# VHH binders against q9vxt7: the designs that were tried, part 4

Target 1, 187 residues: q9vxt7
Amino acid sequence: MPRPVLLIHGGAGDISDSRIAGKFAGIKQALRSAWGLLSPDNGSGGGSALDAVEAAVRSMELDENFNAGYGSCLNTSGQVELEASLMEGRDLRAGCITLLRDVMHPITVARRLMEKQRHTFLGGAAAQELALATGSERLQPGALVTEGARLTLKEFEDQVAQGKDPFFARTELTDDKPVPKTDPSGE

## First folded at step 1 (VHH)

Design b07 (framework vhh_8cml_1)
Fold by ESMFold2-Fast, scan of step 1:
Parts: sequence; C-alpha cells; structure tokens
Structure b07 (fold): chain B 187 residues (1-187), chain A 123 residues (1-123)
Amino acid sequence: as target 1 above (187 residues)
Amino acid sequence: EVQLVESGGGLVQPGGSLRLSCAASGFTFSSYAMGWFRQAPGQEREFVALISTSGGSTDYSDSAKGRFTISRDNAKNTVYLQMNSLKPEDTGVYFCAARYSGSYLLPSEYDYWGQGTQVTVSS
C-alpha cells in the first residue's frame, strides 16, 4: 500500500486576524478527522481516500469559520445556498453540487452524485431532490444562518446604500489606490 | 432541463372565469409543492394560492378565497388554477412556482418559476 497523502484546502480568500486562530483550529480538526481513517498505525485506519476527504469536509461544514455549510455567506434574500465538489483520482469520477439549501453536508450529496455515475454536476432543485432521495434530512429554514453571516449581509447592504461597490469593501484597498465605478482595472 | 409552462390566460369580462394550467417537466413533480403567484402592472409579485405535494392541503390569499381553486394532477405533471367571479383587480401576469417538499407564502422560497401567462379582466 502506498503511504497515504492528505491535502485539505480551507479557502483562499482574505481572513481577518480575529478569525485566523479559529480557521487554523478548524483545519487541524478536519485533518484529525480524516487522518484517523487513513492511518496504518492505529486500529481505526483502513478507510478509503474518499471516506477521508468526506470526513474532513464534513468537519469544515460544521465549523462557522469556513464558508462550506453552517455559517455560509447569505444571498441578498438572507438565505444560505451551498456548494460542494469531490473527485476520485483512480477513475477520475467527480460530483459537483451547487445551489443546495437546508442540508448540513453538501459534500455527502456530491459523493452520492459521483457514485451514481449518471451526472457530474447538479444544482438547485435537482440537487435538493438528490439530497433527500439519498438520505439527507431537510433542515428547518434558517438553521445554517449565523449572526456573522447576517452582519456580512448588513455590511454589503450598507455599502450599496452609500453608493459604494461591495467588492471594494472586501479588497481592503488603500487610500493611494482609488477605485472609481468605471475603472478598467475592476478592483 | 427544468421547465414550468403556464397557459390558459386571456381577456375576460368582469364576473367571468378562466382556468390556468402549468405543465412541469425536468423534475420529480410529485415531490414539489406548487403555488400560483401574480404580478399586476407596477406592483410586486404576490401570493395567490398553494397546494401541497399530495394535493391534500391548499391555501389561498384573502382576495382568492371562495373564488379560486387550485388543484394538481401528479400523473400529468400539471397544476391548475380555476378562477371564478373575476374582477378587474385580478388583472396581472400569473406565474406557477415549485418548491421541494413544502409550500410557502413567500415568492423567495420557491425553487422553480414559469414565465407567466397574462390575465386581463376588462369590459
């Protein structure tokens, strides 16, 4: 058996200093969840690479420091819309889910899509239908919404009300780099 | 491809009747609650009627109660709105909408929408 290799990506966006400790803790917890399934040196080892990836992502979906499930950013209607993707290297199978609502673990739905071997990508109500047909429970509306996500939406609304581009506020641009609405650079 | 196609709209005199139909395709129709919404000129889209996945439960806006009847035929993937005693105030574009599992009164809660059919009540 080759030595297992595990790589987890926790997001490439900007992270505030106040949340960096939580994000590192979340990554460590995800690695612990996955490593227990892969490790040849303990009695709980022997899971597949897919099992390990699913376990790691499920851990991150429960952690509000990651934009993966619980605590995800809200759309303009104040709702959480989820996405997840997963690929298996042996046969290059993939499953991608988008625009999924009221489900705790989108990664599990993406895995079920991959295992059915009929579609690679599903979104919206088709994804919703698959989730419930394959054992996911529909959460009560609002269960995935956090105070942090509501504050983020409020900040975007305030920027729009002031005539500002919400994207500008997220880029943390300096006074030396003004970004007019029609700037060809786009940032 | 998911599609909801409304039909049955038209011009009718006050006190007249129309039957709207909405043909659904591309999803498991029997797993979706269905609703009818309308939008009058210059107004927001508003709730008219809804029906549960099985057809066992229905609800209506105050203006529609006693005049309109929503029904569905899961074998035909179709939802209907029978409109009686039509008034000029009922004029608008009528949309059907689908929501997985349960019905809701808010347009924002629906997963799929049709393009709408025009209903005009005028002499």
Scores: ipSAE 0.000, ipTM 0.079, lowest interface PAE 22.5, mean pLDDT 68

Design b08 (framework vhh_7sr4_2)
Fold by ESMFold2-Fast, scan of step 1:
Structure b08 (fold): chain B 187 residues (1-187), chain A 119 residues (1-119)
Amino acid sequence: as target 1 above (187 residues)
Amino acid sequence: EVKLVESGGGLVQPGGSLRLSCAASGSIFSSYAMGWYRQTPGKQRDLVADITSGGSTKYGDSVKGRFTISRDNTKNTVYLQMNSLKPEDTAVYYCAADVLGWTYEYDYWGQGTQVTVSS
């Protein structure tokens, strides 16, 4: 087995230095989960590239620091709606899942779709049925919702009710510049 | 507009304890993510601890097991309980608030409170 290469993306956007450690720890755990499947020096090293990618994404889906399952942003009805996609380069197979609810690991559902059908896109009730048919457990409604996500939704709803554009909420709330995080002597 | 006021700093002997408080005013506190940072002269600010609106906590490696962050949403206050204080904990401690509670950016900062650990 040649030396594997693994790339993991932790999302785009600005994050504070205080959150970098948490994001980095989450990425490191995802890499460790994936690397264990690929490493020639590990007894677990019999996994495929798909196994490694699935393991990394599943790790991130359990981590509240990532918008990929547990802790995801809420829709206007206060629900978590999930999406995941996966592609295999060898045969150009793909699986895409959208509008999935009450399932811990959308990436696993996307992989099941890819393995059963080529280039399939599935959402809503059909995605729910596939998840259950292929071994996913149905979670209690609200199991993927965090208090932080509920409070964020409430704030956006309050902004809309006041006639404000939620897109600009952060800019208006940060009119007063914060104290710099770095030592002025170090900059 | 959010204002943060720290209190509870002071001089303490090694092995002692202090409890810092940070009171927020004029806004909906319960939705905020809150943090404590510290800074010594000539150095950048370091994360001491943070707490999300949902209560999840994170600590800097040097303070794990000794410091505890907590919040009281009924009092609009975040606390830092500091136990087993060491001379290297001497710093100005700053309270910070992320008003959206999920952006990982701290939009508001307090003025700081001095903690000095010496015999």
Scores: ipSAE 0.000, ipTM 0.074, lowest interface PAE 22.4, mean pLDDT 68

Design b09 (framework vhh_7sr4_2)
Fold by ESMFold2-Fast, scan of step 1:
Structure b09 (fold): chain B 187 residues (1-187), chain A 118 residues (1-118)
Amino acid sequence: as target 1 above (187 residues)
Amino acid sequence: EVKLVESGGGLVQPGGSLRLSCAASGFTFSINAMGWYRQTPGKQRDLVADITSGGTTKYGDSVKGRFTISRDNTKNTVYLQMNSLKPEDTAVYYCATDLYSGYEFDYWGQGTQVTVSS
């Protein structure tokens, strides 16, 4: 079987110049965190690879420049609801978590789901229970909310109140049209 | 309860053949990797062969061309066809599955003895 390759994504779509530097700094920090865990030990290569991936994503979850953990977008109630997923290449086994609240590292919960349960997907109360049962700490309400996230929610609410489509407005900020359906280079 | 039960071991002459079977129960066989390892006294377990849920196979260098791993998802069974057996193939053979690790086999059968001797 081919050996794992670590790939980190900093998001898709339009990124403003003011956010580019922050995202690249965050990616560098995530790679550095993962690199520190990669060890050429004759024993358990799979555990080392999963540890590296988890460390990288945990670093991004602490970084407000990524829509993961700290700094995530708010729902209409002003709360952070988190999701995370991971998959290993050997048997396409996966762990997916959604609708998780007040937990710093949803990727760790997703990994525990993959490792300890035979379920691929958990959300809501079941995900909360798994997080707490597997050692995640419950954060104080609002700990994951940033000023940027609150501003984004306010702008969304203001646009809705004015009868505008807040999602459509995002496409008006670019001179180039998005490529919607085909990506031959991505194959 | 997860259970792996090996069968088909025994005594065989050099150059002979054996087919090992591993009957699996207590988990969804079709989505999990299966493997065969062997162990001689005083040594660590060594990979003989493995097969993914999709049918991709891998073999240890010492058995390539002589052994064939296969699976039957309708019978929840993995097989190891062993041809051109050598005295060096004498070992306890273990069936294994990977349920939680994704990279290591984490559930093992009790083993079946294969002895290659004249």
Scores: ipSAE 0.000, ipTM 0.111, lowest interface PAE 15.7, mean pLDDT 68

Design b10 (framework vhh_7sr4_2)
Fold by ESMFold2-Fast, scan of step 1:
Structure b10 (fold): chain B 187 residues (1-187), chain A 119 residues (1-119)
Amino acid sequence: as target 1 above (187 residues)
Amino acid sequence: EVKLVESGGGLVQPGGSLRLSCAASGFTFSRYAMGWYRQTPGKQRDLVADIYSGGSTKYGDSVKGRFTISRDNTKNTVYLQMNSLKPEDTAVYYCAVETWGLSYDFDYWGQGTQVTVSS
């Protein structure tokens, strides 16, 4: 009786040594979230493969070390725009969401789209409406933006302004590099 | 079984008011957006108003300032208050469950209720 297998892809690009530990911890947490739904030994087992995948992605959407949800990269207007997709093999059905704003878990919206089965791809205003119609809370503008994401966008723009190729820019924050503190007036 | 039942339609003079009700059953009403649509013969259904589970509302351009959509989650009912009615508001009005938030794509429609402004 083999146990279920779950694979998670941790992204691409430059990863600093101090960032590696954070990404490893995040991957372990996502696997634990998903495994709990699949494993009968945990007493919480018996979830579907879709339930497990959704749980893993939701865990990563809450983790600022991943470019999914909270802490996602900013567009040139300084906003978070979210994407998520998933697919089921048997029915060849899929759900794909793009240009979604101010929603914590775009993977859940993508799953709801797939379950409705009339549209497989949705973005912008239609995606916002689906998220609200299916029970997602609309977050306050900026709730998903981190200072790390703002600094990353600024560094990419500064590289372009200096005539450098932004593809070769290293814009990673490290866990041992504190975010600059605001200096109070008079110091 | 999902069921939507509209009521409150009728004949009214221009400038008059009507209040439509849609009683819903068979699903967890408080979790879904609800909408009102209208249809005249030979035309497709047009959005009149929608209300999201959180209470946010949207209105069609022709009814803004005259119509108000509201909901009562305790009674599983959505309402459309129609004021300053015009002859061009004459249509069959439909209640709908919005599962995807798109105006033409619904899982469930009610049977409709006729609104006639001036014979």
Scores: ipSAE 0.000, ipTM 0.102, lowest interface PAE 17.7, mean pLDDT 67

Design b11 (framework vhh_5c3l_4)
Fold by ESMFold2-Fast, scan of step 1:
Structure b11 (fold): chain B 187 residues (1-187), chain A 119 residues (1-119)
Amino acid sequence: as target 1 above (187 residues)
Amino acid sequence: QVQLQESGGGLVQPGGSLRLSCAASGFTFSSYWMSWVRQAPGKGLEVVSDISSSGSTITYADSVKGRFTISRDNAKNTLYLQMNSLKPEDTAVYYCAKDLSGYTPFDYRGPGTQVTVSS
């Protein structure tokens, strides 16, 4: 059969040189997690394409260098709110989860939505209920928050307070500070 | 059908070591990712470590990295967790968990084994 193809997005935005190595190492680990399921050359090859995608995203969800699970960007209340999306190619089945908190692997919840429900999009309390019903346990509040994420939120708020546009370097007020970095999304 | 049975927990002093085992049956063990998950009294679950079906890909929580080692024996349908340099904060019930994508909480975790780290 044809060789499997796996694409992983690391996000787009201003990434400092000091963070590039960490993000690259995380991408390599995610690829290793997925490739082992698809290829006997790098693992057992016992998984499906969906299993491979889930494994890659789960690896990224554990890595603070990605905006997926552990280390995700904070909302204005200093909390992590999670999002994950998954689609099966041929049948175009989809599962989309938003506004999920205190769950390590939102991609697994998205997959459960795709497999167990007629709905393709779920958020908030309904998403929390699905996560608990399908094997996810609630982490302690704050378990997914990192110091890096706290600093990013503070930088964003400080720029807004000074009248700067934190998303764009379109004014002289932002020229001494890099625009906020964008982490991976849309898993 | 799916059965997971943990063992190897106990009371140990700080700095000590324990090895946990999980005997699996009722499914094709060699085809699934396996995890160790723990829960301290009154706290939520923490994923400690994940291991791929072949054992080639492994991840650890930052809290245990460098101290714990996950491994598996597919011929024996057994998952292991070697725990070194144990700390009081490692005190928890440890659960063996099958790949989450196929099962409910009642199906994918064993009954757990208690680990107590105390002076």
Scores: ipSAE 0.000, ipTM 0.105, lowest interface PAE 18.5, mean pLDDT 66

Design b12 (framework vhh_5c3l_4)
Fold by ESMFold2-Fast, scan of step 1:
Structure b12 (fold): chain B 187 residues (1-187), chain A 121 residues (1-121)
Amino acid sequence: as target 1 above (187 residues)
Amino acid sequence: QVQLQESGGGLVQPGGSLRLSCAASGFTFSNYAMSWVRQAPGKGLEVVSDISGSGGTTTYADSVKGRFTISRDNAKNTLYLQMNSLKPEDTAVYYCAKGPYSLLTGYYDYRGPGTQVTVSS
């Protein structure tokens, strides 16, 4: 059995010490969640790589310091729209979820889609139905919305109203930065 | 290359005012959100205030609401922090910081060298 390796995206920008501490704590917690499933050192472990990835992403979906789930950017209707993708390398199976709302863990829904082996990509109402049918609880509307996300949406809308492209300069920075999900162009 | 340079710090008595400035260069200033971040002696960094690329959206830490005002002059590539009713607990090094997008994200990818603000006596 090969030695397990886990890589987690956390960004590398020059962020405040308080934000750095929050991101570092979040990354450590995600690694602890995943590593416990893989490490054989003390008689624990034995989870699959897929289980480890799901655990890490679920940890990050709960953490406001990451743009994944709780604290995600808002759409033009003021809602959090979630996405997640997952692939099993052995069988080349994949599950992709988009436009999912009021569900804490989109990565788990993506895994359920992959395991059903009927579709690789699902969004909107169909994704909502799959989430509920496979054991996800529907959160109260707005449970995933933060103050910061609401203000970001307002600024996006204000920039569009002024004829500006709110995403214009993002490519001048590293590719690792989160991409806002808001798109008021509608095309 | 991105360059950020703060100025306007100094010694002030409690109840006094200071205006900090940050001169930005090496990027299209109006396309990025900006922040003021401070570090008090023996403490971690605190985000004091954020402003979007257009200036249309601002946020403030609870510790400074009603006393501090963030603003920007995109024609001059300059960020400002007007600090009124200063308290001894506002003593810190104040840093100008650049965000990765025009929208507020709660993150920044570049920070200036800082300017010292001391509120005493």
Scores: ipSAE 0.000, ipTM 0.117, lowest interface PAE 17.9, mean pLDDT 67

Design b13 (framework vhh_5c3l_4)
Fold by ESMFold2-Fast, scan of step 1:
Structure b13 (fold): chain B 187 residues (1-187), chain A 121 residues (1-121)
Amino acid sequence: as target 1 above (187 residues)
Amino acid sequence: QVQLQESGGGLVQPGGSLRLSCAASGFTFSDYYMSWVRQAPGKGLEVVSDISSSGSYTTYADSVKGRFTISRDNAKNTLYLQMNSLKPEDTAVYYCARDTIFGSVTPFDYRGPGTQVTVSS
């Protein structure tokens, strides 16, 4: 019998050596959540590959060390806007959720879209309705915002107010920019 | 070698004041957000205050707002925490901490060994 394989990525951006421990612990927890469903030791019927992927991503969405769910970067309005996607390789079915707010687990909403509806892509109010209709809890506004995310936004605003290029020292992988790009007039 | 070293802790009466200092070395201090975090006996870590790299933006936990003031001197590579109107509930080990990753709060990159603050009653 083929051995299950699971690959996960810990998100975008630079990681310092001392922060690797926290992210490593988060990755281990995500793998543990998924592996329990795939391992023969978990018993008969051990879970599907989709169950394993959902469990891993849900673990990461709860972990403040990952830019997913709790602790995500803020938009210029100070809000967390969530995205998640999931694909089933066998039938090439997919679910993609965007502009979702105040829900802890966007990956679960993406899976419900794939399983329950013909739509591949859903966002905004329609995504909110799907989340609530399929059992997701509506969190109070601001529940997913951390102080780290607030400070990141405030430093960005400070640099813009001072006429500095706020993107010079920022990761190329961060998509929380209010303006996509501007160049100095002298260049 | 990154080093953070706190000082200024001690025993103080309720209503008293203390000023903590953190000497930073081994990195460009002015490029980093800095935090004060504390751990009371039998409790987890609490972030009490944060300051941006420029010093223009600060935040405070609700438990310390109006009583504590965070500041920094980038020319001296030093972080400060002025603590006024101290309460028994402020008794904790206080750590100076560095943060370099956007959108993440803890665990921090580096923290110092800590300084004990005891508010007697």
Scores: ipSAE 0.000, ipTM 0.106, lowest interface PAE 18.9, mean pLDDT 68

Design b14 (framework vhh_7mjh_2)
Fold by ESMFold2-Fast, scan of step 1:
Structure b14 (fold): chain B 187 residues (1-187), chain A 120 residues (1-120)
Amino acid sequence: as target 1 above (187 residues)
Amino acid sequence: EVQLVESGGGLVQPGGSLRLSCAASGFTFSSYAMSWVRQAPGKGLEWIGRIYYSGSTSYNPSLKSLVTISRDNSKNTLYLQMNSLRAEDTATYYCARDLYGSGSYPFDYWGQGTTVTVSS
């Protein structure tokens, strides 16, 4: 009887207009990927709420504008380390994956953890083993690294090499317009 | 080596039905969405539909009443069932591995194609 509802977050922060456009396009693509599974009226066939959520997150994991898979920020060793979590509303069961490498869709691994394993949280080697055991393909090393992620790491390294604090420069680029202070009396 | 091999094409009379198959190898088939795409002679590519790794499907609205996509993960095989074929359905049919949600490069591997000719 109730209509299905999908809520999706694409991250928050002050970003350039060009990057905002990319994030909006990615959010729309994720919603399109999920909507067909939720609405039989669209002729796509029926799917569970978990199928819809997984489809939306998988779409974002493929989109370099999101820090969710392909295009994720690099660690100091120049590698992508992935995390994903999801929860089933009925039983409040959860699956959480961290420190996963060279796998396209961490959200699918998190779902397999929730559905198949006694543990609700896995990381590192255990997460890698679950991914492979449950059908994930091991990607070629570097497949998830984008030019944007490489440039971000290079900027960090360049600032450190020049004796600068890389975090203070980012603070200066934030559009930090302080909201007007509340009247002390609250009136 | 990733391979996709279509089969089942041939000559069909108008109003007939045909089922195409796509045999996949060299990757974990069950972990990927798969699509069917066709190209009529002298025309561009037309997307037919997608089946997600879960088995749920999404179709081109212009074709959804005429086709059904299914998969058998135990056999690493993708299927396209076509009914009520018309002369305008004459085309080369491709199966493709589908990275849905990726803008300009949604398909990273394609089969060689199988030709369907609808004629009397």
Scores: ipSAE 0.000, ipTM 0.166, lowest interface PAE 15.9, mean pLDDT 68

Design b15 (framework vhh_7mjh_2)
Fold by ESMFold2-Fast, scan of step 1:
Structure b15 (fold): chain B 187 residues (1-187), chain A 118 residues (1-118)
Amino acid sequence: as target 1 above (187 residues)
Amino acid sequence: EVQLVESGGGLVQPGGSLRLSCAASGFTVSSNYMSWVRQAPGKGLEWIGRIYSGGSTSYNPSLKSLVTISRDNSKNTLYLQMNSLRAEDTATYYCAREGLTYYGMDVWGQGTTVTVSS
């Protein structure tokens, strides 16, 4: 009866003032990306809730302000390892992907896993193979790494080398002027 | 290697209908956001609509009642159904894949021309 509702979680914790503006812009973009699929008044309506969730998450995976896809925190080897999950409410079907590399949209891989209905969780090499088998593009190594993420890892390594307890959760260790990876001229 | 090829354009009478096809090779349309875009002679690009990887669609509000975007995953092909065509719908129509790392399209077809004339 009531109109559909979409909720997006952009993360919590100690967020700097300059990062807040970027996160709000990213949330607005993700909501706009999905809202047209759900709202009959927007002239596009008729999308499923699952399609709307995938569209919103894909928007966030492109945005370096979110720890999802581009700009994600680096492991100790300086690499981005991705995870995504989703569930369909009607049938309680689920798909979860972890330890995925060099793929822009883990949420789409998670959806493909859910649609197969054989497994609910895949990681590592099996997840990589599913992504490629279902048409995901393999990105060049390092394409998902941002300068902010590199600086965060360097600070962590410097603190460990000094025998200190690293500040893993501090957003102040990243660049406060994010540039969306969706720049039309992007490399 | 990665390419899109449009077909189905031609001459159509005002008020008529036409369906365009876009065959993809080198990648899977169902794993990408796909758009239709048109360009009238001497004018800029006008976005028509998109189909998301999950199959839902979104349209330019000015065109919503006149067009429908669909795909056939088994044929790796995108479609644009157009109804109630007017002379101002005369344009070259392109299908395009939306880029993964930027706003906009990273793969374009060569285009197919639609001429609406009596």
Scores: ipSAE 0.000, ipTM 0.208, lowest interface PAE 16.8, mean pLDDT 68

Design b16 (framework vhh_7mjh_2)
Fold by ESMFold2-Fast, scan of step 1:
Structure b16 (fold): chain B 187 residues (1-187), chain A 120 residues (1-120)
Amino acid sequence: as target 1 above (187 residues)
Amino acid sequence: EVQLVESGGGLVQPGGSLRLSCAASGFTFSDYAMSWVRQAPGKGLEWIGRIYTSGSTSYNPSLKSLVTISRDNSKNTLYLQMNSLRAEDTATYYCARGDILTGYYSFDYWGQGTTVTVSS
């Protein structure tokens, strides 16, 4: 049997030294979450490649150092809107979710959409309905918002109010800046 | 560092009851769904059930009438109550953070396990 291979991407590009430690800790955690499903040495080698990918992304969705779930950037209304995509290589099936709110793990919803084999892309109210229908727990409004995300939105709004170029403001918003607090679920 | 520590295992008579505990540390326990999983000697893993952050539970249909899962967020502790124990319930019982996904186990942390032996 071929040995399991797992690759995950942290979307690093250019990041500050203060964020590097948190991001690498998060990557290690995601790999641990996924590797146990693939490794027979841990007594749990029965997981699929899709299970491993989902576990890794779920770990990252809990980590405020990643723009995926908890700690995600806010929209102009001060809310977290989530996206996730998943594809199976064998049959080229895909599940894409957008505009999802108050759900901890959008990647799990994307997988449920893929497995249902009816739609490839779902957003807004339809995505909310699928999440709840397939076992996702509805979070309290604001549960995914961090103080770091609120400060980033305020800076963006202040720049727009000052007549700054929308592209420049957008670039500043996505700039590599340290998050004020660590993930409340740990590292 | 995330840790899950099971306790309460041991020898129990057929027909008896036992309550297992899982002490969680290193993370915000109240933010996670938790599961119990068991493995009998020489057999595969069997998912027992899950408890959501809300306290709502979901069980393996084969075990639903025999077990109850509960949690105490103030103590960061997960519980498994087992009743009417039989010899086939002899297994190592694991506490795990997460749940079952599409028929497979998707848990990012497991405890070391606690052994339950049902024998006269």
Scores: ipSAE 0.000, ipTM 0.095, lowest interface PAE 19.9, mean pLDDT 67

Design b17 (framework vhh_5j56_2)
Fold by ESMFold2-Fast, scan of step 1:
Structure b17 (fold): chain B 187 residues (1-187), chain A 126 residues (1-126)
Amino acid sequence: as target 1 above (187 residues)
Amino acid sequence: QVQLVESGGGLVQPGGSLRLSCVASGFTFSSDTYYAIGWFRQAPGKEREGLSSISGSSGGSTSYSDSVKGRFTISRDNAKNTVYLQMNSLKPEDTAVYYCAADLGYSVYPLEYDYWGQGTQVTVSS
């Protein structure tokens, strides 16, 4: 039986040293969430690659140190609008979700879209309908917004107001130590 | 085209055992594909009852209704594209047509299965 390999990317950007530890902890947790599925307890072989990828991304969606789900960057209206995409190489199946709100795990919705094999891309109201129809819980408005995300938006707006280009101005996070976030779903 | 075909039913005495098989075509059980396969039964004059399901990757999650927990076991053989239901300690009340069904992307409550087999008869009598 071939041995599976899992590679996780934790995002990009200029970030302070105080936040690096939390990002590393989040990457470790995502790998742990996925690895158990690739190396099952009974020793009979590896698990599903898609299950492993979904588990890793779901872990990162719960971690405020990643721009995926809880703690995602805010739009200009101060709201979290989520996107996720998933592709399976063997059969060239894909699922892409955009403009999704108040759902914890957009990657799971993208996987449901891919498995239905009817649409590759879905957004807005249709994406919301699919998420609810396929078992996603509707979160209270604002549940995915963190203080960190709100401060990042404010800093971005302040830079623009001062005539600075946010792409060419270095943006640093606060010196707060990364801490585990409370699960907004209340798990 | 997705099809499910059940086999392994028949006549058995109370306390006996049977193993049902569900062979899938048109999709593949593998570590790379999500799916859920459930076993259901329907006795004459009664509603269809869910019994057991298996989903996910190799060795994936299983569930059982209270009426069969401890007596029935669901398993799969991905190489043969087959799901099994091992039925032990059979009772006259287990007499029904048994169906397998596949969920290939809808996982809502109550669970909705997209594809169904034609069924296999199980009769438990003396």
Scores: ipSAE 0.000, ipTM 0.103, lowest interface PAE 19.5, mean pLDDT 68

